# VHH binders against Transcription initiation factor IIB (tfb): the designs that were tried, part 8

Target 1, 335 residues: Transcription initiation factor IIB (tfb), of Methanocaldococcus jannaschii (q58192)
Amino acid sequence: SVDYNEPIIIKENGEIKVVKIGELIDKIIENSENIRREGILEIAKCKGIEVIAFNSNYKFKFMPVSEVSRHPVSEMFEIVVEGNKKVRVTRSHSVFTIRDNEVVPIRVDELKVGDILVLAKELPNIEEDIEIDKKFSKILGYIIAEGYYDDKKIVLSYDYNEKEFINETIDYFKSLNSDITIYSKDLNIQIEVKNKKIINLLKKLRVKNKRIPSIIFKSPYEIKKSFIDGIFNGKDAKVFVSKELAEDVIFLLLQIKENATINKKSINDIEVYEVRRITNIYTNRKLEKLINSDFIFLKIKEINKVEPTSGYAYDLTVPNAENFVAGFGGFVLHN

## First folded at step 1 (VHH)

Design j10 (framework vhh_5j56_2)
Fold by ESMFold2-Fast, scan of step 1:
Structure j10 (fold): chain B 335 residues (1-335), chain A 124 residues (1-124)
Amino acid sequence: as target 1 above (335 residues)
Amino acid sequence: QVQLVESGGGLVQPGGSLRLSCVASGFTFDSSYDYAIGWFRQAPGKEREGLSSISRSGEGSTSYSDSVKGRFTISRDNAKNTVYLQMNSLKPEDTAVYYCATGYFELSTDYDYWGQGTQVTVSS
């Protein structure tokens, strides 16, 4: 079982989003008329939700969840692997490792620092035909990472040296007959845009403030790539974002065959995450049978006992796979 | 006490070749598949890029990035604690500081031990 705050990417009613597993499961259980008990487990049937799991060919796809469960918990373990990807799990939960050139489950309480865990290298790239152009997608990424908007305007701040991106932004909004005000503030260029149609579109795309919209997770590769470029300010190797946006970004990067390292920082007592983008990923060729898998193999750096976020630990059942992807960085977990 | 020392860099013309060496001291390579020795490079204004890795164990399983596959060859001499990178058909785009590192090769920015680097310049 996993901690309340563990991120999971789901598909529900045709929408793709990253949610906290505990928030998802608590809502399902609390709205269920028929909760089944097995010992300390509270179990509810789940309909219309898909999660990512691997099949017999070691490829990831969305698969339906049949049941969700929770149980009381008093202790939790945080596993940190290379790249500072992390997941909080109970001692009896199984993750996946490599033994004798095979992917096998292993219980958390049997893990040691230096052991290799299986994580996602690439996730299903869902591509629907959407009417969002690449320029808007890049600007949307920048708005979500660093901009803001209200009912009247969008405000974007640029470093003076970002001439190409500044001009691209101005030209884009000018092409839409927007009311644009440009001024200098401190060492930055400020662009204020008044365009009711675009502001209404931003409102419709928003599920949570400063999160990646579902439409982006379903967009063509070029739109996703452009969006990510916007998140990273066009050319930056790293960005500082909230934990929830960092989680969204990692799952989106995995859809376009990219990756990142993560570092937790504190700025004015506010937790932020440095996400460093990696566009060139290497597969370990020592395991020929796994060369075409969607897996990356990362070593454990730390195993720490931590306090559970809530009174419960959480799990879900994917009946045809007996695994699912969750956690900060996309860990493969056994059911 | 662990040290990694690169050597073999220098100036070479386009189409030429160089062989880089990475010598480890104060450290003995174990036979584990969990660790590899890899070559990385960083050009001015660019992020560090992973190029190739070789496992310590068995017959030395290798991996290559698409940018160097077919042109570069990694090899090892476990008795000398040395890893080599044979670079053929060099291009101006290969100009960078080249580093060796010991660690798990899958992610380029999180490795246990790094050398000081050796400059490779490809120009006329």
Scores: ipSAE 0.000, ipTM 0.220, lowest interface PAE 15.0, mean pLDDT 82

Design j11 (framework vhh_5j56_2)
Fold by ESMFold2-Fast, scan of step 1:
Structure j11 (fold): chain B 335 residues (1-335), chain A 129 residues (1-129)
Amino acid sequence: as target 1 above (335 residues)
Amino acid sequence: QVQLVESGGGLVQPGGSLRLSCVASGFTLDSYSDYAIGWFRQAPGKEREGLSSISSSGSGSTSYSDSVKGRFTISRDNAKNTVYLQMNSLKPEDTAVYYCAAEGYDFWSGTYSDEYDYWGQGTQVTVSS
């Protein structure tokens, strides 16, 4: 079982989003008419929700969840691997490791620092026929990362050295017949855009919550790539104030066959998350097995005992796979 | 592809100093798997000798052979994807071709190999009057 706050990417009613596993499961259990109890374990049937799991070919795909469960817990363990990806799990839960050239489950209480864990190298790239252009996608990423909007305007702030992106943004909104005001403030260039149709679109996408919209997770590769370029402002690394947005970004990177390292740091007493993109994964010529898998193998750096977030631990049943992907960075968990 | 390029060699007088640089391309020093980059040297007719290594874990744990301990210092600049070897108090016996080498990444095991699989072309260091 995993902690309440562990991120999981789900598909529900055709929409793709990242949620906290505990929030998802608590809602399902509390709205269930028939809860099965096994000792302290509460189990409810689940319908219409898919999560990412690997199949017998070692490839990830969305697969339906049949049941969800929770149980009281007093202990949780945070496993931190190379690149500072992390997941909080119970002592008896199994993750995947490599032994005798095979991918096998191993219980958390059998893990040691230096052991190798299986994580997602890449996730399914869902590509629907979606009519958003690359320029809008890039600007949308920047709005989510750096901007804000209200009923009257969109406000974007740029460093003076970002002249190319400033001009691209101005040209784009001018092409939409927007009312644009440009001025300097606090050593930055401010662009205010008044366009009621675009503002209404941002509202429909719920951009104010500063999360990646479902439409982006379902868009073609070029639209996803352009969105990420907007988030990172053309750079390889970005500091996020929102942990939830950083989690969204990592799942999106995995869909475009990129990966990331995470560094948590404190700036002015605020916890921030620096995400650095890794676009090329290198291999040794000695490899034979699993070279075509969707897996990456990362060494455990730390195993820390931590307090459970809610008081419960959570689990999913994925029939025919007996695994699922969750956690900050995409861990493969046995179920 | 993984590539390592050394620079900074040359002719220096006994007691002098040189700083060697090793630029890595094809992978980053901020990469996923902990690995080691090391400096080696080989003089004509002698076996290859390991001098120093630096790891990607933590603050970059370092090691030194007894022949260079106290005289040579290894460091890394992750922003430049570069490993340095600062060589002080050079002796005629330090004359050799200097190589940087990186452990190979074994995807099956999820670790870099215990052997140095990637080598630069080397840079000549000559210590003489």
Scores: ipSAE 0.000, ipTM 0.168, lowest interface PAE 19.0, mean pLDDT 82

Design p01 (framework vhh_7pa5_2)
Fold by ESMFold2-Fast, scan of step 1:
Structure p01 (fold): chain B 335 residues (1-335), chain A 122 residues (1-122)
Amino acid sequence: as target 1 above (335 residues)
Amino acid sequence: QVQLVESGGGMVQPGGSLRLSCAASGFTFSSYAMSWVRRAPGKGPEWVSTISGSGGSTSYADSVKGRFTISRDNAKNTLYLQMNSLKPEDTALYYCAKDEYYDFWSGYYDYWGQGTQVTVSS
């Protein structure tokens, strides 16, 4: 079982999004007409939700969840692997390791620093036809990362040294017959864009929540890549003030066969997350059948006892796989 | 002792070709997967390609698929990377690596080889 705050990417009612597993399961249980109790476990049937799991070919795909469960817990363990990817799990839960040339489950209480765990190298890339072009996708990423909008305008902020990106933004919105006002103060440039059609599209995509819209997770590879380029503003690293947005970004990177390292920092007493993009993943496992797998193999750096976030531990049943992907960085967990 | 010696780099025009070699010694070459990893100036390491010990399975980074071919000659303990349709973006120091390393961070690698420089410019 995992902690309340662990991110999981789901497909529900045709939408793909990253949610907190505890929030998802609490909602299902609280809205269930029939909750089954087995000892301390509360179990509810689940319909219409898919999570990512691997099959016998070591490839990930979306698979349906049959049941969700929660139980009270007094302790958790945070497992931190290379790249500072992390997941909080109960001592009796199993993750995956390699033993005797096989991918096998191993209980958390049997793990040691230096052991190798299985994580996602790449996730399913769902590609649906959408009418969002590459230029809009890049600017959408920048708006989510750095901008805001209201009923009248979109506001984007730049340093004066970002002249090329400023001009790219201006040219794009001019091509859409937008009203553009540029303000400069000291070394900061602010662009205000008035375009009712684009603002209405941002509202439809629910951009004010500062999360990656479902349509992006379902877009063609080139649209996803342009969106990510907007998020990172042409750089290989990006500091996020929102952990949830950082989590979204990591799952999106995995869909385009990229990866990331994570570094938690404090800036002016605010916790932030620096995500460093890895555009080509280094993989070097000896087991031949795993060379074409969707897996990477990372060493455990730390195992720390931590307090549960909600007082509950959470689990999913995926009957056709007996595993699922969750956690900050995409851990493979047994169920 | 394990030794990996890369060679075959050089300067080429865009659209040109190069073949890199890595001579391996000090271990049973055919028992290990081998990889090519590159590092461009001012950037972290990028995985390029991997080949299984038998040569039966290969994997490539999306940026090089269709242009690069990894191969090996187990009788000669040599790994190869055939690089076709080279682009300026392929300019980097190229390393071969044995499969006991799990470091995939963009900022740190401990390689046994010294690498071979590939420069693509006109």
Scores: ipSAE 0.000, ipTM 0.148, lowest interface PAE 21.2, mean pLDDT 83

Design p02 (framework vhh_7pa5_2)
Fold by ESMFold2-Fast, scan of step 1:
Structure p02 (fold): chain B 335 residues (1-335), chain A 121 residues (1-121)
Amino acid sequence: as target 1 above (335 residues)
Amino acid sequence: QVQLVESGGGMVQPGGSLRLSCAASGFTFSDYYMSWVRRAPGKGPEWVSTISSGGSTTSYADSVKGRFTISRDNAKNTLYLQMNSLKPEDTALYYCARDLEYSSSWYEDYWGQGTQVTVSS
């Protein structure tokens, strides 16, 4: 089972989003009239929710969840692998390792530092026809990462040396007949945009939540790539104050066949997450059966005993796969 | 000091062929598995083929099996990709890359600048 705060990417009613597994499962259980108990385990049926799981060809796809469960727990273990990707799991839960060129489950309590775990190298790139263009997608990413909006205006801040992006932003909004005001102080440029149609679109997309909108997870590669460029402001690394947004970004990177390392830092007594984008990843391509798989194989750096977030541990049943993807960095977990 | 220089790309009609080369320097070429990776317009990187350090073992992506052949000349520090029966879907920038050891860092990148292959009528 996994901790309450573990991120999982789901598909529900045609929308794709990243949620906390404990929040998802607690809501399903609270709204269920058919809670089954097996010992200390509470089980509820689940309908209309898909999670990412691998099939017999070691390829990821969205697959339906049949049941969710939770049970009381007093201890949890945080597994940290190369790149500082991490997941919190119970000692009896199984993750995946490689043995004799085969992907096999292994219990958490049998793991040791230096062991190899299976994580997602890439996730399914869902591509639906979308009306959002590349320029809007990039600006949307920047609004989510660095911007603000209210009923009257969108506010974006730049360093003066971002002249090209500043001009791109101004030209885009001018092409939409927006009212634009530019403020300059020292080496900082602030752009205020008044455009009711765009503000209404941002509201519809729930951009104030500072999370990646579902439409982006379903957009073509070029739209996703442009969005990521906006998030990173054209750079390879970005510091996030929101762990949830950093988690969203990593799942989106996996959809465009990129990856990331994570570094937790403290700036002015605030925990932040630096995500460094990696576009060139080499897995063990010498393993012929796994050479075309969607997997990356990473060594365990640390196994730490930690406190459970909610007093419960959580699990999902994916009946046709018996696995699912979750955790900060996309771990493959057995169910 | 690691340097990989690709060449041999160009434009070709469907059904045509091209041979790509990669000149390696700055490391002991014969100690490493080598790979070809491609990036199509608007897509992420896609692994194409790998060859063992001595050249005895090769592997291919399903999309190119039977059409592409990877080979190497350790005396010349050169990697090759012979591409036959080219399809429009093969249009991409092709990179050669040095493969890392099983126990090495999984995030080290040793890619060249790439060579463009365009398959069109």
Scores: ipSAE 0.000, ipTM 0.257, lowest interface PAE 11.8, mean pLDDT 85

Design p03 (framework vhh_7pa5_2)
Fold by ESMFold2-Fast, scan of step 1:
Structure p03 (fold): chain B 335 residues (1-335), chain A 121 residues (1-121)
Amino acid sequence: as target 1 above (335 residues)
Amino acid sequence: QVQLVESGGGMVQPGGSLRLSCAASGFTFDDYAMSWVRRAPGKGPEWVSTISWNSGSISYADSVKGRFTISRDNAKNTLYLQMNSLKPEDTALYYCAKDIGEYTYGYFDYWGQGTQVTVSS
């Protein structure tokens, strides 16, 4: 079982989003009229929700969840692997490791620093026809990362050194006949855009929540890539004050066959998350059976006892797969 | 602030030798595997070699095996690539790259600016 705050990417009613597993499961259980109790376990049926799981060919796909469960917990363990990806799990939960070139489950209480765990290298890329172009997608990413909007205007702030991106943004909004006001404040350039049609689109996409909209998770590769470039301002790294947005970004990167490292740091006593994009050129792992898998194999750096976020630990049942992807960085978990 | 600075490139005739160096700073060097990656004009990046944190695991691309030797000096935070029997096909910009882990290779979160190697007659 996993901690309340562990991120999981789900598909529900055709929409793709990242949620906290505990929030999802608590809502299902509390709204269920028939909870099955099995010892300390509370179990509820689940319909209409899909999560990412692998099948016998070591490829990820969305698969339906049949049941959700929770049980009381008094201790939790945080497993940190290479690249500082992390997941919080109970002692009796199983993750996946590699043994004799086979992917096999292993219990958390049997793990030690230096053991190899299975994580997602790439996730299913759902590609639907959408109305959003590449230029807007990039600007949307920047709005979510660094901007805001209200009923009258969109406000974006840039560093003076970002001349190319500033000009790209100005040219884009001018091409849409927007009312644009540009001014300097401190060492930044501020761009205010008045365009009712674009503001209404931002409202429809619910970008006020500062999360990645479902339409982006379902967009073509080039739209996703352009969105990510907007989030990162054309740079390899981005500091996030929102852990939830950082989690969204990591799952989106995995959909476009990119990966990232995470560095949690403190700036003026505020916890922030630096997500750094990594380039996968080639891996010289002579695991012929696993070379074409959707898996990356990372060593455990730390196993730390931590406080559970809630009074419960959580699990999902995925029929025929007996696994699912969750956690900050996409861990493969057994069930 | 992580920095990787390559040096040692230059022009050499076919059959010649060059030794590349990469000075690393801003991270704990001996916690990570390090790699060399090259990019020839008009081509995509090509992985060349990787060395684990303790030099216990070393791998080479088939195109350079037997000719190139990767090594590291953890006390000096320096990565090396000894290049022997150089061919015109080795002409490329050579990058030092930091892997995301101690033994995991092929996934790089930091790259240097590169050092040019030109092999011509």
Scores: ipSAE 0.013, ipTM 0.538, lowest interface PAE 8.0, mean pLDDT 86

Design p04 (framework vhh_7pa5_2)
Fold by ESMFold2-Fast, scan of step 1:
Structure p04 (fold): chain B 335 residues (1-335), chain A 120 residues (1-120)
Amino acid sequence: as target 1 above (335 residues)
Amino acid sequence: QVQLVESGGGMVQPGGSLRLSCAASGFTFSNYGMSWVRRAPGKGPEWVSTISYEGSSTSYADSVKGRFTISRDNAKNTLYLQMNSLKPEDTALYYCTRGEDYYEWLLDYWGQGTQVTVSS
C-alpha cells in the first residue's frame, strides 16, 4: 500500500490527470454505497478509472481499476532512488527488482540501500486528434510555470537573453490581434497581453490551478514537446515551487520518452524542486533481455521511516496486470 | 578526489576533425567503463559513446556512428574521442563521464566539459 500523497496518473471520463492516490480513493470509498470490509480493509468497487500498468511484454498502457482499498497504518517507508525519485510505501508492499535478468517482485521490508528498483523509462503517449496550436502550447507551458492571468490580462516575464522566445511570444499574440504592452527594467522584460478570447480559454483549461491540463496529456507528441519547452524555457533544468506541478511535468516527460532527476532545495526557507531533463537514455548493456522494455533500473539511495500523511495506506486492483505506476518519478508497484 | 579533465575542443569548420582527451585521476581508471556525453545549449545531455574497462567493447549513438571513435589508454589514465566529418549539429559541450549506462554516468562523476563549435 502507498501513502495518501503519492502521485498517480489516471484516465477518467476521457480526461488524463495526475492526482493524489489517497484523495482519489477516499472520494471513491466515501461516495460508495457498497463498501466491503475484510478485517481492517475497506474495499470499494471502481468503475471508469484507468491507471498505467505493464503486461507480460514489459510495456506500459492504461488498464482499468476494478477495486480500491484503504486500511489504517501507523508507519510508512520512503524509498529514495538515484535521481532522487521517491515513493512512500508500507513494509509489506512489494515493488519490482531485477534478479537473473528477470523483473520480479520484492517486499519493501526485504530492501536495502544499493538494491535495484524498476521505474518507468517511458509511459504511453496518448495522442488524440486535438487541434491545438504548437506555439500556443509552448506559451501555455510558460504561463503555467512562470506567468499569471486575471480577467483583464496575461502577464509573462522574461530575461533579456531570451530574445528568441520573447519575439516568438509577441508575434504569436500579435497574430491574434491582441493588445500588447511591453515593459523593460534592467535585464527583465515583462509582456502584458489583453485578449478576452485567450483569457477565457485559460479559464476553461483551469490554468489558475498551475497544473498541466488534461488536453496536453492527450495531445500529439509535437504539442507535448512544445509545452515542455515552454515549461523549461528551452533549458534542461527548471526550479518548481509546486511539488504537484513538478510531479505533472515528470509524468509528461515520460510520455515523450524523456526522463528527469529531482533535487529538493531550500531557497529563502522555501522548499523547491529542481527537475533536470534527460532527453537521451542509452541502453543498459548488462540487461540485454530488457533493452526494449519501458523500464529503467535505479539504485536505492535511502530508506527512511516516515509518518503516514492521512493515517491510512492505499491500494488499487488492476485485474489484468497486478501492478501499477505511481510515486514521484514513476515507480512500478505490485498489487 | 575523483577528477576528470577534458581538453581538445575548439572551433572547426564543417567536415573538419578534432580529438578530445579526458585525463582521469583519483580512482583506478582501468576498473571502470567510460563514456562521452554532450550538451548543446538549452538541451539536455545526449549520450555519445561508451567504452568498456579493458577497451574491448565500444558503442556509439546513431548520430555519430562511422564518424566518431572512442578509445582509451589505461597506462596513461586517458580517454579519447576522435571526431571526424564534423557537422554543425555536433556543436556542444562534451563531457567525460565514469560509467557505462544512464544510471552509472548520470549520477557518477562528470568532468568540466570541453566546448566543440562547428561553424563556417
Scores: ipSAE 0.000, ipTM 0.142, lowest interface PAE 21.5, mean pLDDT 84

Design p05 (framework vhh_7pa5_2)
Fold by ESMFold2-Fast, scan of step 1:
Structure p05 (fold): chain B 335 residues (1-335), chain A 119 residues (1-119)
Amino acid sequence: as target 1 above (335 residues)
Amino acid sequence: QVQLVESGGGMVQPGGSLRLSCAASGFTFSSYWMSWVRRAPGKGPEWVSTINTGGGSTSYADSVKGRFTISRDNAKNTLYLQMNSLKPEDTALYYCAREGYSEDYFDYWGQGTQVTVSS
């Protein structure tokens, strides 16, 4: 079972999004008419939700969840692997390792620093017919990373020295006949855009503050890549104050066959997350030569005992796979 | 037919000791991790201790560490919990539980045995 705060990418009613597993499961259980109780387990049937799992050929796809469960827990472990990807799990939960060129489950309480774990190298690239183009996608990335919008305006903030991105923003909205006002204070530039048609489009696409919208997770590769370029401002690394946005970005990178390292930093006593893109994954490990595998193999750096976030641990059942992907960096977990 | 039958509960004074037993049948006992879980009056269930298949690896909740010892006898299909230095806070119904293959949950529980620690 996993901690309340572990991120998981789901498909529900045709929409793809990253959620906290505990929030998802608590909602299902609290809204269920018939909850089964077996010992300490609260179990509810689950309909209409898919999670990412691997099949017998070591490829990931969305697969339906049949049941969700939770149980009280007093002990939790945080497993940190190379690149500082991490997941919080109970000690009896199984993750996957590699042994004799076979991917096999191993219990958390049998793990030690230096052991190899299986994580996602890439996730399914869902490509639906989407109504947005590359230019809009890039600007949407800017809005999500560096701005906000409300019923009246879109606001974007830049450092004075980011003139290329400032000009791209201005040119884009001018091309749409927008009302643009520019404010300057010290070394910060704020751009306010008033365009009712674009604001209405953002609402129609269900764009939320500091979250990647479903339409991007379902978009073609070129649209996803353009969006990511917008998030990163053309750079290979970006610092996120929002852990949830950093988690969204990691899952999106995996869909476009990129990977990332995570570095937690403290800036003026505020925890932030630096995500650094790895666009060309290379390793000298023979273990990486699982032909056609969606897996990457990373060494455990730390195993830390931590307190459970909600007092519960959470699990879900994927009947045809008996595994799922979750955690900050895409860990493969046994059901 | 899986069966787990607990015994050894009872009433003791603070500082006392009890040894719980769980007789398992209907499955290959030596192939499963086993746990003890308790439920105190008015509270939800609390995990107490777990032991691996061979008995060489054990773990305990912080509230009982140093006072309780879990053990097993695979030849007798029996799980034990030695409880020393009992406190009023240890008053609970104690369940023997079989751990599922890949999850920190229990697919079979016994009926439970009552432990009451009272002055």
Scores: ipSAE 0.000, ipTM 0.141, lowest interface PAE 20.3, mean pLDDT 84

Design p06 (framework vhh_7pa5_2)
Fold by ESMFold2-Fast, scan of step 1:
Structure p06 (fold): chain B 335 residues (1-335), chain A 120 residues (1-120)
Amino acid sequence: as target 1 above (335 residues)
Amino acid sequence: QVQLVESGGGMVQPGGSLRLSCAASGFTFRDYAMSWVRRAPGKGPEWVSTISSSGGSTSYADSVKGRFTISRDNAKNTLYLQMNSLKPEDTALYYCATRPYYKVTYFDYWGQGTQVTVSS
């Protein structure tokens, strides 16, 4: 079982999004007509939701969830692996390790620092035939990361060194017959855009939530890549105030076969997350090539006892897979 | 040396009002967009409001729109947040921040924060 706050990427009614597992399961249980109780375990049937799981060939695919469950818990363990990817799990839960060149489950209470865990190297890249302008995708990423909008305008602020991106932004909005006001201050260029159609689109995409819209998770590789470039402003690293946005970004990177390291920092009691992209670089390439899977193999750095977020631990049942992907960095968990 | 000092927080009953201030020093305040961000107990940071460098443009989180007003005085290097019709859900530590785009370490400009507690 996992903690309330663990991120999981789901598909529901054709939409792809990252949610907190506890929020998802609590809602399903609360809205269930028939909750089955097995001792301390509350179980509800689940329909129409898919999660990522691996098949017998060690390849990831969206697979349907048949049941969700929760049970009271008083302690949790946070497992931190290389790259500072982390997941909070109960003592009796099983994760995956490698033994005799085979991927096998291992209980959390049997783990020790230095053990190798299985995480996602790449996730299914869903590419629907969605027509999105590459320039808009990049600008959308920047709006989510650094911009804002209200009923009248979109406001974007740029460093003078970003002349090419400034020009791309201006050209794009001019091509849409937008009313654009550009003004400069000593350190920044401000671009204000008045375009009711685009503002309404941002509202439909719920951009004020500062999360990655479903349409991006379903877009072609080039559109996803362009969006990520907007989030990172053309750089390899980005500091996020929102843990949820950082989690979204990690899952999107995995869809385009990129990976990242995470560094959590505290500034005046505010937790921030630096995500640093790493492309085509994996520490344990010998194991990766030997297994020929969607997996990456990372060593445990820390195992810490932590308090449960909600007083419950959560699980999903994925028929015939007996596994699912969750956690900050995409851990493979046994069910 | 960049410094931001928040003040004006306190305890208030639901429906009350508070005005927060942020005194900025060590940089050219008038050149930066400024934001208010809050952190409630047990939750992650939530963006509240942003104001452009000139003060000509503002934006608000949906949860505070119509109740909060962000403003700035570039001559005094001070950012303000007028909070009206306060709700228990507004209880949080409030921070002012400058987010100079194109820098990975933009959080170097965050202050100590000021606590707002709304209780019935």
Scores: ipSAE 0.000, ipTM 0.154, lowest interface PAE 16.8, mean pLDDT 83

